# VH-VL binders against q8zy40, part 28

Target 1, 190 residues: q8zy40
Amino acid sequence: MIVGVVDYTVGNIGSVLTALKRAGAVPVVVKGVEEAGRVDAVVLPGVGTYEAAYALARQFKEVVLEKPTLAICLGMQLLFESSEEGGGQGLGVFKGRVERIKARKVPNIGWRYTHVVKNSEIIAEGYYYYLHSYGVRWGENEAYTAYIKLEEKYVAAVERGHIIGVQFHPERSGRTGLELIKRFLAVAKR

## First folded at step 5 (VH-VL)

Design Y27 (framework fv_zagotenemab)
Fold by ESMFold2-Fast, scan of step 5:
Structure Y27 (fold): chain C 190 residues (1-190), chain A 122 residues (1-122), chain B 112 residues (1-112)
Amino acid sequence: as target 1 above (190 residues)
Amino acid sequence: EVQLVQSGAEVKKPGESLKISCKGSGYSFTSYWIGWVRQMPGKGLEWMGIIYPGDSDTKYEKNFKGQVTISADKSISTAYLQWSSLKASDTAMYYCARLEDYWLPYYDFDYWGQGTLVTVSS
Amino acid sequence: EIVLTQSPGTLSLSPGERATLSCRSSQSLVYSYENTYLAWYQQKPGQAPRLLIYGASSRATGIPDRFSGSGSGTDFTLTISRLEPEDFAVYYCQQYGSSPLTFGGGTKVEIK
């Protein structure tokens, strides 16, 4: 399966490409909508600044709505309506606003237990690696699949059909992250 | 100094209600999970459930779901374990314990209360 | 549900001897490169449990260096290099890598 990784900026997407290869995919770097239209699934990586990522990602909204999509960290945040980071507009795939997290230490860096509230074919409960200063506060929402506990509860994963967003970095989460990517690919092939 | 102080021993009859407490001090109560552990006389430790006091989100072990209620009042840094109708089989030592859930988490029971002995007999 | 099996149930030893306690998990507890979510606790009669080891091998604050944890995957060991009188207690392993949290059945280290 060919998986397009959107390149928002001169960010290091090497770990995402490596993780996709290890999971059995054929990853390709895509910089335009035409290229992304020709792949089997899309990954919105968690690299770059919000402003730079949004400038490119907004062109991919239709691709995200039409193709299996895994959005990682910043990629997940781009799927929401807006963000305090850079004062930016989001793609509006999911309702809500990205805001600076309230935590004992910012950024939230390290392994966090990720609590799953709904049965998911892709998101398994357990530890994942996090690295973020912004997040989406937990609330009542059918798309909200998993959360983490900081000083407040924050969204760890969202799902709607073929669109999966995760706040953590599966490409940096060892075996647990690799298994998530493998499950994403298996579901995407259906 | 981190401390968890539990309420005193209870002697009850079957069918009676009971609410025992666990008060935290010396740390940010809303930033850590509180777990409840049962130890029946002469037996090992059994996890019952956990609560995050910051938003009262609660998770129960399957065998205790519907049998007990776990709650917390963050304004007084106190967690609770409650039975609507006690049974003789609820006779046990009950411990509360703190679970660290922050940037450098341990995700284990690092500080324990002294225990509350609950005896249920007719 | 992850089941932890401790052995032996009772270990009878004298002060100065080495104690080796086993804990076996029904499933692997390795979730990342070095993250193994297994802890060891000591419980003395009439007292709450005390954390000894977390992450399979990291000593908790204030725990003497005669206590050490080892193992990975499904097989774990708590070692007390030279038993002191205060070490005669019940020891429990506990996994915290998967919900629900589970404890082993315990190993009683008693004086011979």
Scores: ipSAE 0.006, ipTM 0.541, lowest interface PAE 9.7, mean pLDDT 85

Design Y28 (framework fv_zagotenemab)
Fold by ESMFold2-Fast, scan of step 5:
Structure Y28 (fold): chain C 190 residues (1-190), chain A 122 residues (1-122), chain B 112 residues (1-112)
Amino acid sequence: as target 1 above (190 residues)
Amino acid sequence: EVQLVQSGAEVKKPGESLKISCKGSGYSFTSYWIGWVRQMPGKGLEWMGIIYPGDSDTKYEKNFKGQVTISADKSISTAYLQWSSLKASDTAMYYCARHEDFWTGYPDFDYWGQGTLVTVSS
Amino acid sequence: EIVLTQSPGTLSLSPGERATLSCRSSQSLVYSDENTYLAWYQQKPGQAPRLLIYGASSRATGIPDRFSGSGSGTDFTLTISRLEPEDFAVYYCQQYGYSPLTFGGGTKVEIK
């Protein structure tokens, strides 16, 4: 499966490319909509600042709506309506706002147990690696699939059809993250 | 159009129970925190606690934990502050306030209820 | 717990004058994201508090531009450039960057 990783022109996507290869995909870097139109699935990586990432990612909204999509960390946040990081607009795929997290220590760094509240073929309950200062507050929303508990509950995963967003970094979550990527690819092939 | 409407004034005796309310309208009630703030006569504002109505996640300020119970009924967009046994020292104005985003660059308490005066005397 | 100290306790001024209100924090309010989570509220007798300023210097929706917030670290100021009759009230600062949330003791701005 050819998986296009969107290049926001900032940050290093090397670990995402490596994880996709280990999961059995053929990852390619995409910088434009034409390139993204030719791949089987897309990944919105979790690198860069919200403002810089949105400036490029906004071009890919139609691709996200049409193709199997895995959005990681910042990538997941871009799928929401807005973010207070940079005060920017999001792609609006999911309702809600990205906000500064409330936790004993910010950023939220380390392994957190991720609680799954809805059946998912891709998101399995367990420990994943987190590294973020912003997040989406948990609430009543059909798309909210998993949460983590800091001082408050925050969205760990969202799903709607072929679009999967995760707040954590599967590419940095060892075997657990690799298995998630493998499940994403298996579902995407259907 | 966002509005928080609180229940009316209460006059109680020490030892009695009481439950006051805060009804939200004009917004998604389950997507915002509701905080409770106490103001004793002639004194400043004290944060008591906060609840997320979507899942009833509740946090209390240390001095109020065990003294009051905060709850919410999302089916009627209403939050509650409750005492099992009132004391004369509970005499105060109680405000509810909406918190849109916690730990953000945005307002901590952006909309307030009109207040509920609670008087506890023998 | 972060303690906010407001001064003076009372300001006696006439309409048209400038009011300068101070709020001092027991520790720095600059968060790890370099934002400062400090707000200012106005409370008139018999009324609920009204948000004026958030993030130390941003005006809330509908607040006249005669109100401004400034400061960094531990020292913050609310300035009312030219007092209107409706501005005579009690003003509170509040930090919302650290738990527990805390308010200052208030500054009463009264007509001279």
Scores: ipSAE 0.006, ipTM 0.426, lowest interface PAE 15.0, mean pLDDT 85

Design Y29 (framework fv_zagotenemab)
Fold by ESMFold2-Fast, scan of step 5:
Structure Y29 (fold): chain C 190 residues (1-190), chain A 122 residues (1-122), chain B 112 residues (1-112)
Amino acid sequence: as target 1 above (190 residues)
Amino acid sequence: EVQLVQSGAEVKKPGESLKISCKGSGYSFTSYWIGWVRQMPGKGLEWMGIIYPGDSDTKYEKNFKGQVTISADKSISTAYLQWSSLKASDTAMYYCARQGEFWLGYDAFDYWGQGTLVTVSS
Amino acid sequence: EIVLTQSPGTLSLSPGERATLSCRSSQSLVYDYENTYLAWYQQKPGQAPRLLIYGASSRATGIPDRFSGSGSGTDFTLTISRLEPEDFAVYYCQQYGSSPLTFGGGTKVEIK
C-alpha cells in the first residue's frame, strides 16, 4: 500500500517515513494534491508551524475527506475549526478549537497515558509520546475517541470514518505506535 | 518493587547445552524489553540482544545471532538465554536488564538482575 | 555500529576529590527533538551495573546529586563532584539510540 506523507513544511519527516516502512507500507512524499490523489492513503505529519502548515494543508482538504487519513500532532490540529497558534483558521473537519495548553510545564513533553473512551479498531489505550504546546480541550463530541489528563483533559485522538487524528506521535511511540500504524494500514486496505 | 532475579551459577563442559533464566516481578513484564549483557572475566559489558515479552520480538547483536537463543514466557514473567553447544569462550557473567521502548531506540537499562556466572571448562 | 571510547582507562584519586570521566561517540547520539540516548552505569566489584544517568544528563531515581552528566552530540562527561569511599568502581557509558546497543570500555576509578 502506497501512503502519501504530505510535505507542507521543511520539517524532518524521516521518523514518519521510517515508521510507515516498518509497518509494511510504501511511503512517498507528496507535495501537491495531484500526487496525493494517486496514493492509497495519506498522512498529515506533525512537523512545522501552524501558519505554514495550514497555508499548504488547506489544499488537501478534499483528499482528507476522500481517502484514509492519519493526521499526527499538528496534522490533527489542522483538522479542527480554528487555532490560537498564529490566530489561524483550521480545515473544519472536526468541531473544536486548538488552544495553548494549561499544564505545569509547556510544552507537554514525554510519555502520557492515553485513555480511550470509545471502541476503536486503530487507537489502543496505553502510553504514547507527546510533544506539543497547543491542544484541543476535552468535551462532548461524537468524534472524540481518547484523552490525556494534564491539569485539564485534552483530546488525544479523534475519529470519524476513514479520518483518524492523534495528538501524540506514533512514529516516536515505539512498539505501541508501530502497532497503531499497522492497524491504520489494515483498516485502510478494506 | 521492581526486581529481576536470575538463575544460579553454572559449571559446564564444552558441547553441553544450557538455558539460564531471568524472572521479572513488581511491574508489567510484557510492557518492557529485557536485554542480555555479557561480561567476560576482567572485561567490559557487551550487549547480546533484547526481547519484547509481549510479542517475543527479538533483536540480536550480529556476533551472537545463531550462537544463542533469547526467549520469554510471559505467563511466568521469565526471559531465557540458551546455548545448544557451549564453548570455553562462553565463560562469562551474564546479566539481564529491563529497558523501556522509544522510537529510534530504547530507554536505558534501569533495573538489572544479579547476574549468572557461567563457567565452561574441560 | 556506534563505537564509544572512554578515557581515561584508570583514574586514581582520593576521597573528597572530583572525578571527571569522558565518553566519546563515533557518531552523533542526538535524535528526535535533540533527545540524546546516552547513559552512564556504575559497577562495583562483584555486583551488577547500576544506572546513574540517562539521556546524557538526567539523574536516575535514588542517585546522589554528586553525580552529574553533561555533553551532547559526540562528547559526553560524567562528573562526581566529591568522591565518597563507595564511589570507587568501574563506570560505563552506553548508547541506546541505535542498534546494536553499545557500551564504552569502562573507566576504573580507584583509590590512591
Scores: ipSAE 0.000, ipTM 0.476, lowest interface PAE 13.0, mean pLDDT 86

Design Y3 (framework fv_zagotenemab)
Fold by ESMFold2-Fast, scan of step 5:
Structure Y3 (fold): chain C 190 residues (1-190), chain A 122 residues (1-122), chain B 112 residues (1-112)
Amino acid sequence: as target 1 above (190 residues)
Amino acid sequence: EVQLVQSGAEVKKPGESLKISCKGSGYSFTSYWIGWVRQMPGKGLEWMGIIYPGDSDTKYEKNFKGQVTISADKSISTAYLQWSSLKASDTAMYYCARQEDFWFGYLDFDYWGQGTLVTVSS
Amino acid sequence: EIVLTQSPGTLSLSPGERATLSCRSSQSLVYSDENTYLAWYQQKPGQAPRLLIYGASSRATGIPDRFSGSGSGTDFTLTISRLEPEDFAVYYCQQYGSSPLTFGGGTKVEIK
């Protein structure tokens, strides 16, 4: 399976490409909508600043709606309606707003237990690696699949159909993250 | 001094309702999970479920889901375990125990209540 | 569901002797973060359990040096280097790496 990693940000995507290869995919870097049209699934990576990422990612909204999508960290945040970071506009795939985290230590960095609240073929409960200063407050929402506890609850994963967003970094979560990516690929092949 | 104090022993008949309590003191009650563990006479420990008192988030072991209700009142630092209709098979010692959740999800049970003995017989 | 099997069911020993208790897991308890989420508890008759060891090998606050935990993956041991009279109790292992949380069946350490 050919998986396009959307190059919308100023950060490095090498770990995402490596993780996808290890999971059995053929990753390619996608710089525009035409290239995205030729892949089987897409990944929105979690690197860079919100404002810069949004400016480039907005062109890929239709691709996200059409193809199996895994959105990681910043990529997940871009799927919401707005953010406190930068200019604040999101793609609006999921309702809600990204806000600065209330926690004793910001960024939220390290391994955290991720609590799953509804059955998922892709998101398994367990420990994943986090690195973020902004997040989505937990609340009642059919798409909210998992949460993490800091001083308040924050969304760890969201799902709607073929669109999966995670606040953590599966490409940095060792075996647990690799198995998540493998499950994403297996579901995407259906 | 962290302490969990449970309500006293109960003797009930099948079909009766019951609510037992676990009061925390000496720590931030809303920052830790409270778990409930059952121990039938002469048997080992069985995890029943947990609650986070800060927002009343609960998780149950599947065999206890629908059999009991776990709740908490953070204004008085008290967690509860409740049955709507007791069975003889509910006869057991019930423990509450604290799990840390400040920097980390699940943790081991670091402090335990003294236990509440529930006897259900006709 | 992860199943924990403790052996032996009963150890009959005298004060001053070494006790070695086994706990085996149906699945590896070494997670991707390389931490091992395995705890040991002591329970005396008529009392609540007391945490002894967490993370397979870390002693809880106030636990004497004679208690030690070891092992990784699926095979774990609790060692009491020299039994004191107050150490005769039932010991339980518990995994807390995944839901549902599960306990072993217990090992009773009794005076022979």
Scores: ipSAE 0.005, ipTM 0.488, lowest interface PAE 12.1, mean pLDDT 85

Design Y30 (framework fv_zagotenemab)
Fold by ESMFold2-Fast, scan of step 5:
Structure Y30 (fold): chain C 190 residues (1-190), chain A 123 residues (1-123), chain B 112 residues (1-112)
Amino acid sequence: as target 1 above (190 residues)
Amino acid sequence: EVQLVQSGAEVKKPGESLKISCKGSGYSFTSYWIGWVRQMPGKGLEWMGIIYPGDSDTKYEKNFKGQVTISADKSISTAYLQWSSLKASDTAMYYCARQYDEFWLGYLDFDYWGQGTLVTVSS
Amino acid sequence: EIVLTQSPGTLSLSPGERATLSCRSSQSLVYSYENTYLAWYQQKPGQAPRLLIYGASSRATGIPDRFSGSGSGTDFTLTISRLEPEDFAVYYCQQYGSSPLTFGGGTKVEIK
């Protein structure tokens, strides 16, 4: 399976490419919508600033709506309606707003237990690696699949059909993250 | 300052119900998970499940789901472990322990334990 | 389920000797670039477990420096540099990087 990793031209996607190869995919770097049209699934990586990532990622909204998508960290945040980072607009795939997290230490860095509240073929409960200053506050929403507990609850994963977003970095989460990527590929292949 | 105090030993017959308790003090009870651990006579430790008292979010180890109920009453800082129908195989020491969820702050996993509740189930 | 295998099952030693206890994981533990989610506990007869080491190598509050933890990935070690009489106990490793949380089967350190 060919998996396109969107290159925002800001930040290093090397760990995502390596994780996808380890999971059994054939990752390719995608910089334009034409290239994205030729892959089996897409990954929106968690690197770069919101402004730079949004400027490029908005070209891929149609692709995200049509193909299996795994959106990581910043990639997940881009799928929401708006963000406090970068002036406000997101792709609007998921309802909600990304805001600066309220925690004793920001950014939220390290391993956090991720609580799964809905059955998921892809998102397994356990510890994942987090690195973020912005997040989506937990609430009642059909798409909200998992949360983490900081001083408030924050969304850790969202799902709608073939679109999966995670706040954590599976490519940096050891065996647990690798297994998540493998499950994503297995589901995407169906 | 942190203390977990469990209820006293119980002697029961198969088929009876039982509810044991774990009361926390000296910390914010709603900010920590409480886990339950079983230790059968002469055996090692095994996790049964955990609860977050702030919202009663509960997770069970697969072999204990449906066999026990874990609950908490945050108004009195107390967590509970309950059986609807005890079996002789439930004879064990039961421990409660707390866990902090914010590891970036350097806090320990399961840093404080209760003294244990011995449950004996025999005919 | 991550299975933790402790060895040996029993160590028979005298006070003053070094004890080395092994804990092996069935798969690589979840670890960060700064932390590994493995703990060691001591349990004396009739008592609750006591946390000794967390994050594979960090001593818990009040734990003497003769206790040290090391290792990464799947291989972990608890070392007691010079056994004191109060150190004869059962020791358990525990991983907290993946649900369900699991313990090793324990190593009993007993007097020779």
Scores: ipSAE 0.000, ipTM 0.446, lowest interface PAE 14.7, mean pLDDT 84

Design Y31 (framework fv_zagotenemab)
Fold by ESMFold2-Fast, scan of step 5:
Structure Y31 (fold): chain C 190 residues (1-190), chain A 121 residues (1-121), chain B 112 residues (1-112)
Amino acid sequence: as target 1 above (190 residues)
Amino acid sequence: EVQLVQSGAEVKKPGESLKISCKGSGYSFTSYWIGWVRQMPGKGLEWMGIIYPGDSDTKYEKNFKGQVTISADKSISTAYLQWSSLKASDTAMYYCARQDFWLGYLDFDYWGQGTLVTVSS
Amino acid sequence: EIVLTQSPGTLSLSPGERATLSCRSSQSLVYSYENTYLAWYQQKPGQAPRLLIYGASSRATGIPDRFSGSGSGTDFTLTISRLEPEDFAVYYCQQYGSSPLTFGGGTKVEIK
């Protein structure tokens, strides 16, 4: 399967490309909506600044709505309505606002146990690697799939149809992250 | 070039207070974490905690929380490790080291020369 | 807490020989092909530790090519292909992917 990775920043998508190859995909870098139209699935990576990522990701809203999509970290945050980071607007796929996390230690960095509250073929409960200063507060919402516990609960994963967002970095989460990517590809292929 | 320079050796009695320093130069001090590592005589390395000087955010290893205080003064590019009341068991070499969170790696890339703390009556 | 176990505690070798040092983690440290948060340090008597390898296999600036790191998952190796006199030291592995940061107990490489 050909998977398009949206390029927000040169060089920073190397680990995502490598993880996709390891999972059995053929990753290609995409910078425009026409290129994304030619791939089987898309990845919105967790690299770059919010402002730059939103400017580019806005062009892909229709693609995200039409094709299997895995959105990672910043990519997941772009799927929400708005962000406190830079006062930006999001794509509005999921309801909610990205806020600076309320925790004694920011950024939230390291392995966190991810609690899955809705059945998912892709998101498995377990430890994943996190590195973020902003997040979405947990609320009762049908699209919210998993949470992590800091001083408050924060969204760890969201899922709606073929659109999957994760706050963690599966490309940096060892075997657990690789297996998640493999499950995403398996679901996307059918 | 990047350098971390630590304060000189200390000889103290149990119950005394102590504050040792680690001064960074040759880089943006507020953009990197500073960690503290203890090495007891003849033993291995133990991570004590880290501080981000830009906002003084600190993280302690459980066994050192409440035993020491880590702080920083960004105006003079200096981090500190402090004891309110020293014990003989605090006798050790103490190292400061820089960590780079923004390159995606958290290794200790530059180390201070160490401060030997001896606590005896 | 991730525990790192280094073995052996002491390696007695001669200059010119190959040294192979082991570090085993209680949990997987493989984050991707390119990113594994495991480092190796060298410490000589009376000196501060020196970074040799980061990301399991990347050599730090100024480190000779006789030093190499390898491994994935829970099993990691530091190899010194041909020991020089200055390489006799204590070597520590460290994981930095999870808090608290933890070091192995060290392996002393000494002259036979």
Scores: ipSAE 0.000, ipTM 0.429, lowest interface PAE 15.7, mean pLDDT 83

Design Y32 (framework fv_zagotenemab)
Fold by ESMFold2-Fast, scan of step 5:
Structure Y32 (fold): chain C 190 residues (1-190), chain A 122 residues (1-122), chain B 112 residues (1-112)
Amino acid sequence: as target 1 above (190 residues)
Amino acid sequence: EVQLVQSGAEVKKPGESLKISCKGSGYSFTSYWIGWVRQMPGKGLEWMGIIYPGDSDTKYEKNFKGQVTISADKSISTAYLQWSSLKASDTAMYYCARQEDYWMGYQDFDYWGQGTLVTVSS
Amino acid sequence: EIVLTQSPGTLSLSPGERATLSCRSSQSLVEYDRNTYLAWYQQKPGQAPRLLIYGASSRATGIPDRFSGSGSGTDFTLTISRLEPEDFAVYYCQQYGSSPLTFGGGTKVEIK
């Protein structure tokens, strides 16, 4: 399976490419929507700032709506309606707003236990690696699949159909993250 | 300083209800998870579930979901484990134990209650 | 679901001897910064378990240095370098890297 990784031209996507290869995919770097049209699935990586990533990610909204999509960290945040970071707009795939996280230490860095509240073929409960200053506050929402506890609860994963967003970095989460990517690929092939 | 004190031993008959308690002191009760662990006579430790008293978020091991209810009353720093209808197979020592949540979510069980022996016999 | 297998079930030794207890995981356990989410507990008859080791190799507060933990991935060891009379007990390993939290079946260290 060919998996397109959107290159926002900011940050390093090397770990995402390596993780996809280890999971059994053929990753390709995607710079435009025409290239994304030729792949089997899409990854929106979690690198760079919200404002910089949004300018490029906006072009891929239709691809996200049409193809199996895994959105990582900042990639997940881009799928929401808006963000406090730079007063930014989001793609509006999911309702809600990305806010500066309320925690004793920001950014939220390290391994966090991710609590799963809805049945998922892709998101398994366990520890994943986090690295973020912004997040989506937890609440009642049918798309909200998992949360983490800081000083308040924050969304760890969202799902709607073929679109999967995670606040953590599976590409940095060892075997736990690798297994998540493998499950994403298995479901995407159906 | 940190203590978890559990309620006393219980002798019950099958079909009776029971609620046992675990009272925390010497720390911020709403900032730590309280887990429940069962040990049947002569057997090992089995994790039953956990509760975060700050918002009553509760997780069960699947074999115990529906068999017991875990709850907490943060106003008196007490967690509870309850059965609506006891069975002889519920005969066991029940421990509560504390887990730190701040950085990792789940941690090891750093402090344990003394245990509550529940005997269910006809 | 992660299954922990402890061996041997019973270890018969004399005071002053070294005890080596094994815990094997059905899956590789999560690691962060060279720490693995595995703990060891000691339980004496009629008492609650006591935390000995967390993060596979870190001693809990108040635990004597004769207790040490080692291992990574799927293979873990608790070592008691020189058994004292109070060390004859049952020892359990536990993983806290994924839900459900699981314990090993225990190893009983008894007097020979």
Scores: ipSAE 0.000, ipTM 0.483, lowest interface PAE 13.2, mean pLDDT 86

Design Y33 (framework fv_zagotenemab)
Fold by ESMFold2-Fast, scan of step 5:
Structure Y33 (fold): chain C 190 residues (1-190), chain A 122 residues (1-122), chain B 112 residues (1-112)
Amino acid sequence: as target 1 above (190 residues)
Amino acid sequence: EVQLVQSGAEVKKPGESLKISCKGSGYSFTSYWIGWVRQMPGKGLEWMGIIYPEDSDTKYEKNFKGQVTISADKSISTAYLQWSSLKASDTAMYYCARQEDFWLGYLDFDYWGQGTLVTVSS
Amino acid sequence: EIVLTQSPGTLSLSPGERATLSCRSSQSLVYSYENTYLAWYQQKPGQAPRLLIYGASSRATGIPDRFSGSGSGTDFTLTISRLEPEDFAVYYCQQYGSSPLTFGGGTKVEIK
């Protein structure tokens, strides 16, 4: 399976490309919607600034709505309606606002236990690696699949159909993250 | 080659402070977790806690939280385990061990230090 | 907290024999769609532990093929197909899928 990784042109996507290859995919870098239209699935990576990522990612909204999508960290945040970071506008795939997190230390860096509250074929409960200063506060929402508990609860994963967003970095989460990517690919092939 | 080298054996009295070290070499020190494991004389292995040196994110086993402090100085690739006030029950062999990150493998303790024997007696 | 129970506590065998060591978990160690976060370590007297097996069945680099791990869920086995003199040691299982990380009590493989 060919998996397009959206290149925000700011930030290194090397770890995402490596993780996709290890999971059995053929990753390709995509910079435009025509290229993204030719792949089997897409990944919105977690690197770059919100403003730069949004400026490029906005053109891929229809691709995200039509193709299996895994959105990582910043990529997940782009799927929401708005953000306190940068320009403040998101793609609006999921309802909610990205805000600066309230935690003992910001950014939230390190391994956090991720509590899964909804049955998922892709998101498994356990420890994942986090690296973020912004997040979505937990609340009642059918798409909210998993949370982490800092000083307050924050969304760790969201799902709706073929669109999966994770706040953590599966490409940096050891075997747990690799298996998540493998499950994403398996579901995407259906 | 990956190597973890621990400080030498310590003989202390109850109430004294102590800080032991674990120096990593042959790899990117800030890219791996360092865990501490206690082994009391004639007993098994007990996980005490773990630290990610890049940002000093630290996790403790419940029974060791408040009893010891785990820290790291990434400028010299060294992790530390320290006590403010030792007890006789702290007599044990202490091991440091590296936990491999996804970039280079799976989450387990792939390399271990040689151990630091701590003896606390009056 | 996940409790790991190893059995037997002591296994007395001769060089050339097969050793079978058990590790039972109080909870399933499958956290990621059938992935198992269980490792096996060998510790010789006066030495630090050495990683033998990770992910229940994957042999660590440099470990001889006479060592193998098997099992899933809650029941795990370390097998040494033909004991060599250097294999007489204490063996520990460890889970790394949930915090706190926990070790089994160990199985001592001693010469008969």
Scores: ipSAE 0.000, ipTM 0.448, lowest interface PAE 13.6, mean pLDDT 84

